# Ledger of designs, part 4: VHH binders against Rho GTPase-activating protein SYDE2 (SYDE2)

Target 1, 120 residues: Rho GTPase-activating protein SYDE2 (SYDE2), of Homo sapiens (Human) (q5vt97r660to779)
Amino acid sequence: IDAFRHYSFSDQPKCSQYISGLMSVHFYGAEDLKPPRIDSKDVFCAIQVDSVNKARTALLTCRTTFLDMDHTFNIEIENAQHLKLVVFSWEPTPRKNRVCCHGTVVLPTLFRVTKTHQLA

## First folded at step 19 (VHH)

Design y05 (from y01 with D59E)
Fold by OpenDDE, look of step 21:
Structure y05 (fold): chain B 120 residues (1-120), chain A 124 residues (1-124)
Amino acid sequence: as target 1 above (120 residues)
Amino acid sequence: EVQLVESGGGLVQPGGSLRLSCAASGFTFDDYAMSWVRQAPGKGLEWVAYISSSGGYTEYVDSVKGRFTISRDNAKKSLYLQMNSLRAEDTAVYYCAKITIVYWEGSTTEYDVRGQGTLVTVSS
């Protein structure tokens, strides 16, 4: 679905290490959403690896500042450094994705500590 | 229990029209984007149309653009597919599907629930 492919972040934390493998990411929800427009209720969560879109949820209806989710992504990564989770609002007119919230993690640092993490 | 029940399929001549319906239950319908997918004989599952949770955004596979229209009535928890100018290649079992995840790399989507489908046969 092409409409959701266009946004990426260029500013990322510096990292000298890389990891590869199959990564499982489970979304429980998103808090403190800041939709740019009150009338824009369609949102989706995207997973980006090194500024490349890997996966996203379908459009979900956001009625509050909290988005309750139960989604598991299986992402194959190769020589990756950064994982970014982004909640976007979708505006059909004009066709635009707007960032509601986002978080970035440095993958090598994260998995150096343990194989399983819960991120707030 | 989450359920999707498709209806409206049948036999139609080329150039004809059909309107498929899907009745959803067991979940908050208006929170989720929905999709129609189809499986032609001897072929894999193909995505056909997508509609956002609010209904404000739709997408179609290229082969049905201009001919098919996806819509929804959230109050009735219903999904629709208006199919016009039907072609033989549109013959398939059509499924209503609740979309969960889209993967860009493989151009694949995940659906956590799908109905039993309704058969559409386009033949002279």
Scores: ipSAE 0.242, ipTM 0.602, lowest interface PAE 1.1, mean pLDDT 85
Fold by ESMFold2, look of step 19:
Structure y05 (fold): chain B 120 residues (1-120), chain A 124 residues (1-124)
Amino acid sequence: as target 1 above (120 residues)
Amino acid sequence: EVQLVESGGGLVQPGGSLRLSCAASGFTFDDYAMSWVRQAPGKGLEWVAYISSSGGYTEYVDSVKGRFTISRDNAKKSLYLQMNSLRAEDTAVYYCAKITIVYWEGSTTEYDVRGQGTLVTVSS
């Protein structure tokens, strides 16, 4: 009942490698958000590549610690390493927008050569 | 399925007024910012006005500031555009749009335009 495993040995990319191309990011929602203030219910989700803002959702109403959404970002990236998604409260005055939650993906870890190892 | 139904267009004289309505269904209307966009004969789509999901923030293209007012009624799932002091240049098919994505690069915005639009004709 021994299973054969496919394992490809290749030179592993360093953390400093960079990714280029066209990327579609489907964002379905967030949970465990800091609730918006009572006097401001508007939020938006921003997508950043290497700390540079690329796109955001329009303003959405968020009344709970959950945000259910169906948004697709089509982002051209060049020599990129980090993708960050941040949900902000919207503040139209000079007051800074508050982060409600965030997450980061290291892009090289999504695109690696599979290791193969032939057994039996 | 998202549905947007525009109404209230018609033929008016210069300086006249119209009130456009948009009935929304198939999504949680009060969770989304909305816009009016228009398309003049033989032209591309032009953004006209924006309103946040709560209704607390609005923006207008410069050519309509002081003449047009965007509003919404989240209980009725409806978007409105009050158009005053109409000019011949306002002649267009008007669409309501659900805004989904705003791109920082190039200041590009993705609109979800689903309705048939409502024709506004301003002519002597």
Scores: ipSAE 0.018, ipTM 0.388, lowest interface PAE 5.7, mean pLDDT 70

## First folded at step 21 (VHH; from y05 with T100R)

Design z05
Fold by OpenDDE, look of step 21:
Structure z05 (fold): chain B 120 residues (1-120), chain A 124 residues (1-124)
Amino acid sequence: as target 1 above (120 residues)
Amino acid sequence: EVQLVESGGGLVQPGGSLRLSCAASGFTFDDYAMSWVRQAPGKGLEWVAYISSSGGYTEYVDSVKGRFTISRDNAKKSLYLQMNSLRAEDTAVYYCAKIRIVYWEGSTTEYDVRGQGTLVTVSS
């Protein structure tokens, strides 16, 4: 959880390095979700690399402040610096997404130590 | 064991209607978004319709918009596809699929599981 603590979208860590390759991200879940609206319990997790959407989960039902998931994303990245995981709630009326929680990691720093990390 | 069992396929004339059903078991159905996909003879798998876990949001491939309706009954752990104004090009094996991941790059969708499929043949 420490690596995916809440950041502001504008408070992105600075990085001077880049990494490329195929990255596998196993998503176990999200904690401390902001409760969605009662009439809209659909949430999804989005994988963003340098503010570009790469993949997302299907819309899943959010019942508590914890989203239990078991998803592996295989993302090809090129000259990338930041990985962001964002849990959104979907509101059909009006048609919009709301941020439930998000976390950002600096990829070059992460993979400098080891190629495999478990973040909790 | 996660299982999806499709039914309701058959032979129908152009302009006709069919209603496909999918019975889900082995997982918490109402937690997951579902999809109908189809495979026409000699063609690859094509996404047809999407419905969110709650059923509050749906999407369709352009070719079926206005003709097909996806719905679900979470209490019955069932997924449905109402197909109206059927066309010859709708002929395919239709599969119920549990959606896992959608990739923006390449517009690829991964499914955890899909059923054995049900054949829909639209012919005069």
Scores: ipSAE 0.246, ipTM 0.625, lowest interface PAE 1.2, mean pLDDT 85
Fold by ESMFold2, look of step 22:
Structure z05 (fold): chain B 120 residues (1-120), chain A 124 residues (1-124)
Amino acid sequence: as target 1 above (120 residues)
Amino acid sequence: EVQLVESGGGLVQPGGSLRLSCAASGFTFDDYAMSWVRQAPGKGLEWVAYISSSGGYTEYVDSVKGRFTISRDNAKKSLYLQMNSLRAEDTAVYYCAKIRIVYWEGSTTEYDVRGQGTLVTVSS
């Protein structure tokens, strides 16, 4: 069974200017969206690492300029620097996805470990 | 309290039809894409069909394409699976599932499976 993979946000195996390991990221939502105003539109949230798509939510109905969500991404990263969340609108015809909002987190700033001195 | 209650399963001969239903409560049904998944005896879960939250987009596993139809009624908070031309390999417990995450790397999907399922048996 692949359903409900839950990993701790604290599962960071090492820390440097770039981050590697298995990362669990929980998102509660987004605000100040550009909602699809012309018609009721589905949206999805994609998580990208250094501009590479890793995972997305299922299609959700966008109600307002705020998207309430409760989603956990469990992704493997290697030598990563940027984590980006992008909310796309789903356009059924001509099948084009528009960016409703995005945000970026610089991973070394979020996850840092300094070398410790070895006892002689 | 999230609840998903499946119904409509039963015993049917090959070539027969069944319609499965799923009643949802305890969450905003209209905001979530839904799927049917199934579990054959002694096997893992297999994804069967997907429908977007609005109902405007559907997908099916190849083995059921053209035979099964997923639909939803957001006013009734209900998900349906019309199953036609049933085959012995369709024998399984069927669950409705709230989809959470789709992963590009492993072609894996996280499902929220809460119900007891409904048994479909196709036997000649």
Scores: ipSAE 0.046, ipTM 0.433, lowest interface PAE 5.0, mean pLDDT 70

## First folded at step 22 (VHH; from z05 with T108K T109V)

Design aa5
Fold by OpenDDE, look of step 23:
Structure aa5 (fold): chain B 120 residues (1-120), chain A 124 residues (1-124)
Amino acid sequence: as target 1 above (120 residues)
Amino acid sequence: EVQLVESGGGLVQPGGSLRLSCAASGFTFDDYAMSWVRQAPGKGLEWVAYISSSGGYTEYVDSVKGRFTISRDNAKKSLYLQMNSLRAEDTAVYYCAKIRIVYWEGSKVEYDVRGQGTLVTVSS
């Protein structure tokens, strides 16, 4: 965990570049989750690229403000700039999602340095 | 070791009913959503039903809606599939599966683990 780089969305520069290819994202967990409603403890993690949903986990049980995960996503991207990870809580009635937490990274800037990163 | 063991399959006449069971071990069952999938002779793997980790949400493939019911008992680490009004086209090996990822593009689903399956044969 000490090898993880702290990320800040507000500190990321505006990007005019794009990247394409096959990207692998390994999700270790989410911290500081806004708790879901008491009657609905189901959450899932979504992978979005430039506001397009690419993949998501199955519904997982959220018991604390930390969600421990071990998921790898293989996402094919084309002319992409932003990667967004969002944890949603699922409410079966009235069938809506609530954002528990999220993070966004600028892909071209990140991969300009190296091809492998660990972010927190 | 993660294990899923299906049971309850057999021969049944059209219009009949069966109840499949899946016993889970080797992981925290109530943390994970589960699914039933099936493979008919000569066909690929087909998703049948989904149930959330808490059991509060379920979803079904269109062809089984109103006939099949997926449920779970987290205390017993068990998954169930109640199959009513069975049809010949429901003949398949049924598997319980631990769902990991759903891809929006192409509607691809990835499973962490799947059981050995139980055969359901619907025939007159």
Scores: ipSAE 0.035, ipTM 0.383, lowest interface PAE 3.6, mean pLDDT 83
Fold by ESMFold2, look of step 23:
Order: structure tokens, then sequence, then C-alpha cells
Structure aa5 (fold): chain B 120 residues (1-120), chain A 124 residues (1-124)
């Protein structure tokens, strides 16, 4: 009974730190990128969930510190906490790919109010 | 409005050659890597060739390697596919496209295909 009293009587516990479901993520772009080297102009954007690669764009040209994109990722996630978008420079040998920028969203903060909105 | 218009297909005998063209408009062509994809009768889309936005990197599906050459002319906003030593298995509608998303699980690929395509028929 004391478990019922804690749950039903106390302040509502914080939501789960992990999220599961099917998520659509629309990525509009990035600013303040570290530009690729002058003889390598290609980049791609990868989406990672808890540091696991889920999807990437095809190669895109990056000419400045801005990358304007219009890509939607449809990913299935399970027990996830962090969603990370990473822009990599592309090189023919994968060991040389460089991170041009990244951003992270903590998924529980997105769902604290029972909304079903996609990540912007 | 984004437009991709394919041309240059036709009927050829095995061993023949064709050159496909794709005219692009309504977007900054120079900023995008491009692909040729094809759809054989009764089958799904298959990737054929890829070229980076600058033209400095190309890649081909193994079945066309050494026979097909992808190229682009950014001044003319045009993409090309030179197809040599054609085989019956190359019969398909060919589209120029952007690869939008590659999914690590299942190796699924989403294409941005907007044109009507150009039919290539290789028959005796």
Amino acid sequence: as target 1 above (120 residues)
Amino acid sequence: EVQLVESGGGLVQPGGSLRLSCAASGFTFDDYAMSWVRQAPGKGLEWVAYISSSGGYTEYVDSVKGRFTISRDNAKKSLYLQMNSLRAEDTAVYYCAKIRIVYWEGSKVEYDVRGQGTLVTVSS
C-alpha cells in the first residue's frame, strides 16, 4: 500500500528518461558549420539516437558556414534519450570524415506535456 | 518549381550505346549530388550511378561498372549517363534523381524522383 500512497498521493513523478515509438524528424538546416577543406566540398547529415547512426542524407555541397536542408527522417526508436544531428565532411576513405557541426535534443524534454509534435 | 527532364532513351540492340541526358531547373543544380536510378518492368527502383555536386566523385552499381559513365555540366545544369555495351538486363525506365535519405537499418534508400523518365529498351 505504501507504493500506492507514494504514486497516488505524492507529486506526479517525472516522466521517463527514455522514449520509444516511431518519430519523424524534419531538419531545416545548420549554421556556423566548420567548412570542409577547400578540395573537399561534400558533406552529409546523419541522425543518431543515443550515438547509434540511424539515417543520413546523400552528399550535399557545403560552400559556406551555412547548410540549408529540407530533409525528413522517419526512424523507429526504442528506449532512447538523445537525438543527435551531425554534419560530416565526406572523404573517399571513411577514417578521414570530419565533424562539421552537431546538435543534440534530449527526448524526454520534448514529451513532458503529452504532445505528439515532431521535432522541429 | 523543381523540374528534372530525362531524354535520350530508345530501342537498341545488345552491345549498343545510348547517352541519356537530364535537364534540371528550379533549384541550384551545382549544390546537389545527383544519381541515375532505373525501374525495370515489374520491379522497384534500383540505383545505377552517383556523382558528387562538383563532379569529382562517382560511383556505380557493380552490374554497370566499366560500361556506364555518369557526368555533369554545371554550367548547363545537365546530368548525363553514357551507356555502352548495353545488355537486355539494362532495359528499364531511367530517372535522374537525388538520394534523399539512407537508413542504416535495412539499407533503405529514399529517392527524390520528379521526372517522367526515359525508356531504354535493349532487345534483339
Scores: ipSAE 0.040, ipTM 0.424, lowest interface PAE 5.4, mean pLDDT 70

## First folded at step 23 (VHH; from aa5 with A33T)

Design bb1
Fold by OpenDDE, look of step 23:
Structure bb1 (fold): chain B 120 residues (1-120), chain A 124 residues (1-124)
Amino acid sequence: as target 1 above (120 residues)
Amino acid sequence: EVQLVESGGGLVQPGGSLRLSCAASGFTFDDYTMSWVRQAPGKGLEWVAYISSSGGYTEYVDSVKGRFTISRDNAKKSLYLQMNSLRAEDTAVYYCAKIRIVYWEGSKVEYDVRGQGTLVTVSS
């Protein structure tokens, strides 16, 4: 979607501010996934706030390097700085999660501009 | 039309066993993670167990671990819940559901669709 703004976490300035409230995150999909092992196609998307797990999707089947999603997360946050979305693949043997892709957003800086954003 | 139809509920004594079944139709069953959820009298909806689309991964709520087993047959578009060592606190309406999101805080669950449910009563 051409309406999405490219966002780079590494280009963001250091932030000492915090934000609180109810946040809605709509996840459209993930691109350029590192594929899971051939014997394990199960992936899920986790939403983390300052390294704390807040919510996740159920396991989804990963067939390509693109994961199409239409999921909305409603997260209550308190004194938060970073939102991280991580796509994990679950491997049954050994039991572990692998990171397929991730993205991080600095929340206070983002919401100083407007209350709604579309990021890629 | 998406449909989920539960069966197998009934009255059972403590320590007894039941096997619930769910027949799915109207969607590509083997593409989705399926779940059992339950609602006890006077309580909210509780997530019980889910199984990945391929059946390769299962997860359970702590209170049923070691007692309940979720399984699926994708060829028959069916979901199952084997319940052993049943307790009075397991009394609830059990629903077959297509789970979408799980929240860690408060164990809140969101689902796309669920069936009409089947009543499980555990009583002496």
Scores: ipSAE 0.420, ipTM 0.731, lowest interface PAE 0.9, mean pLDDT 89
Fold by ESMFold2, look of step 24:
Structure bb1 (fold): chain B 120 residues (1-120), chain A 124 residues (1-124)
Amino acid sequence: as target 1 above (120 residues)
Amino acid sequence: EVQLVESGGGLVQPGGSLRLSCAASGFTFDDYTMSWVRQAPGKGLEWVAYISSSGGYTEYVDSVKGRFTISRDNAKKSLYLQMNSLRAEDTAVYYCAKIRIVYWEGSKVEYDVRGQGTLVTVSS
């Protein structure tokens, strides 16, 4: 006879449009960047949760349409649905930031399997 | 191997000045935003200032604005902190750091701190 069963550690399983918790996101890089100028650009990568900026890298030099990086973001999220990574160009004169590329992940789709089928 | 070597610390009276230096090697110094951070006795690391890879943008913690100046020399792979009008609360070990992550909430920054630091003591 099985001594115990453990279904949910934080909440009962549910069909959730939102996710809460502590999340680590490891960003390896970006390809097919759209630099706005012919010159090399200083860039940074920002992580947004539901369109709210949470963290960014320091400025990095990007010389091609490919950015190779190795960064881990440790983000506390509350009732979140979308995670977006945006690579911005940094232009100090006049100061403005332009989007070079972005990608979005819908958070509930990342956790549907582990939340529904997690047993003791 | 990334190496950061801090120097220029010492004992000074309140109101005095020091200039800290950091020699960098083992990475492409010119490509990175650099920072000074400090650790006072019994406290965690506190960010002091940073400077963009080209030197075109600087930022300071409010407690040092107007007193400290960060600069860099990319040809020498060196980072500097000119510290004027020193106060007792500036006493700390100062570290040169490569910035990796800046968090919008809580003013938290993730650093690569590699050196042993340079001690600044401001005694009244």
Scores: ipSAE 0.046, ipTM 0.433, lowest interface PAE 5.4, mean pLDDT 70

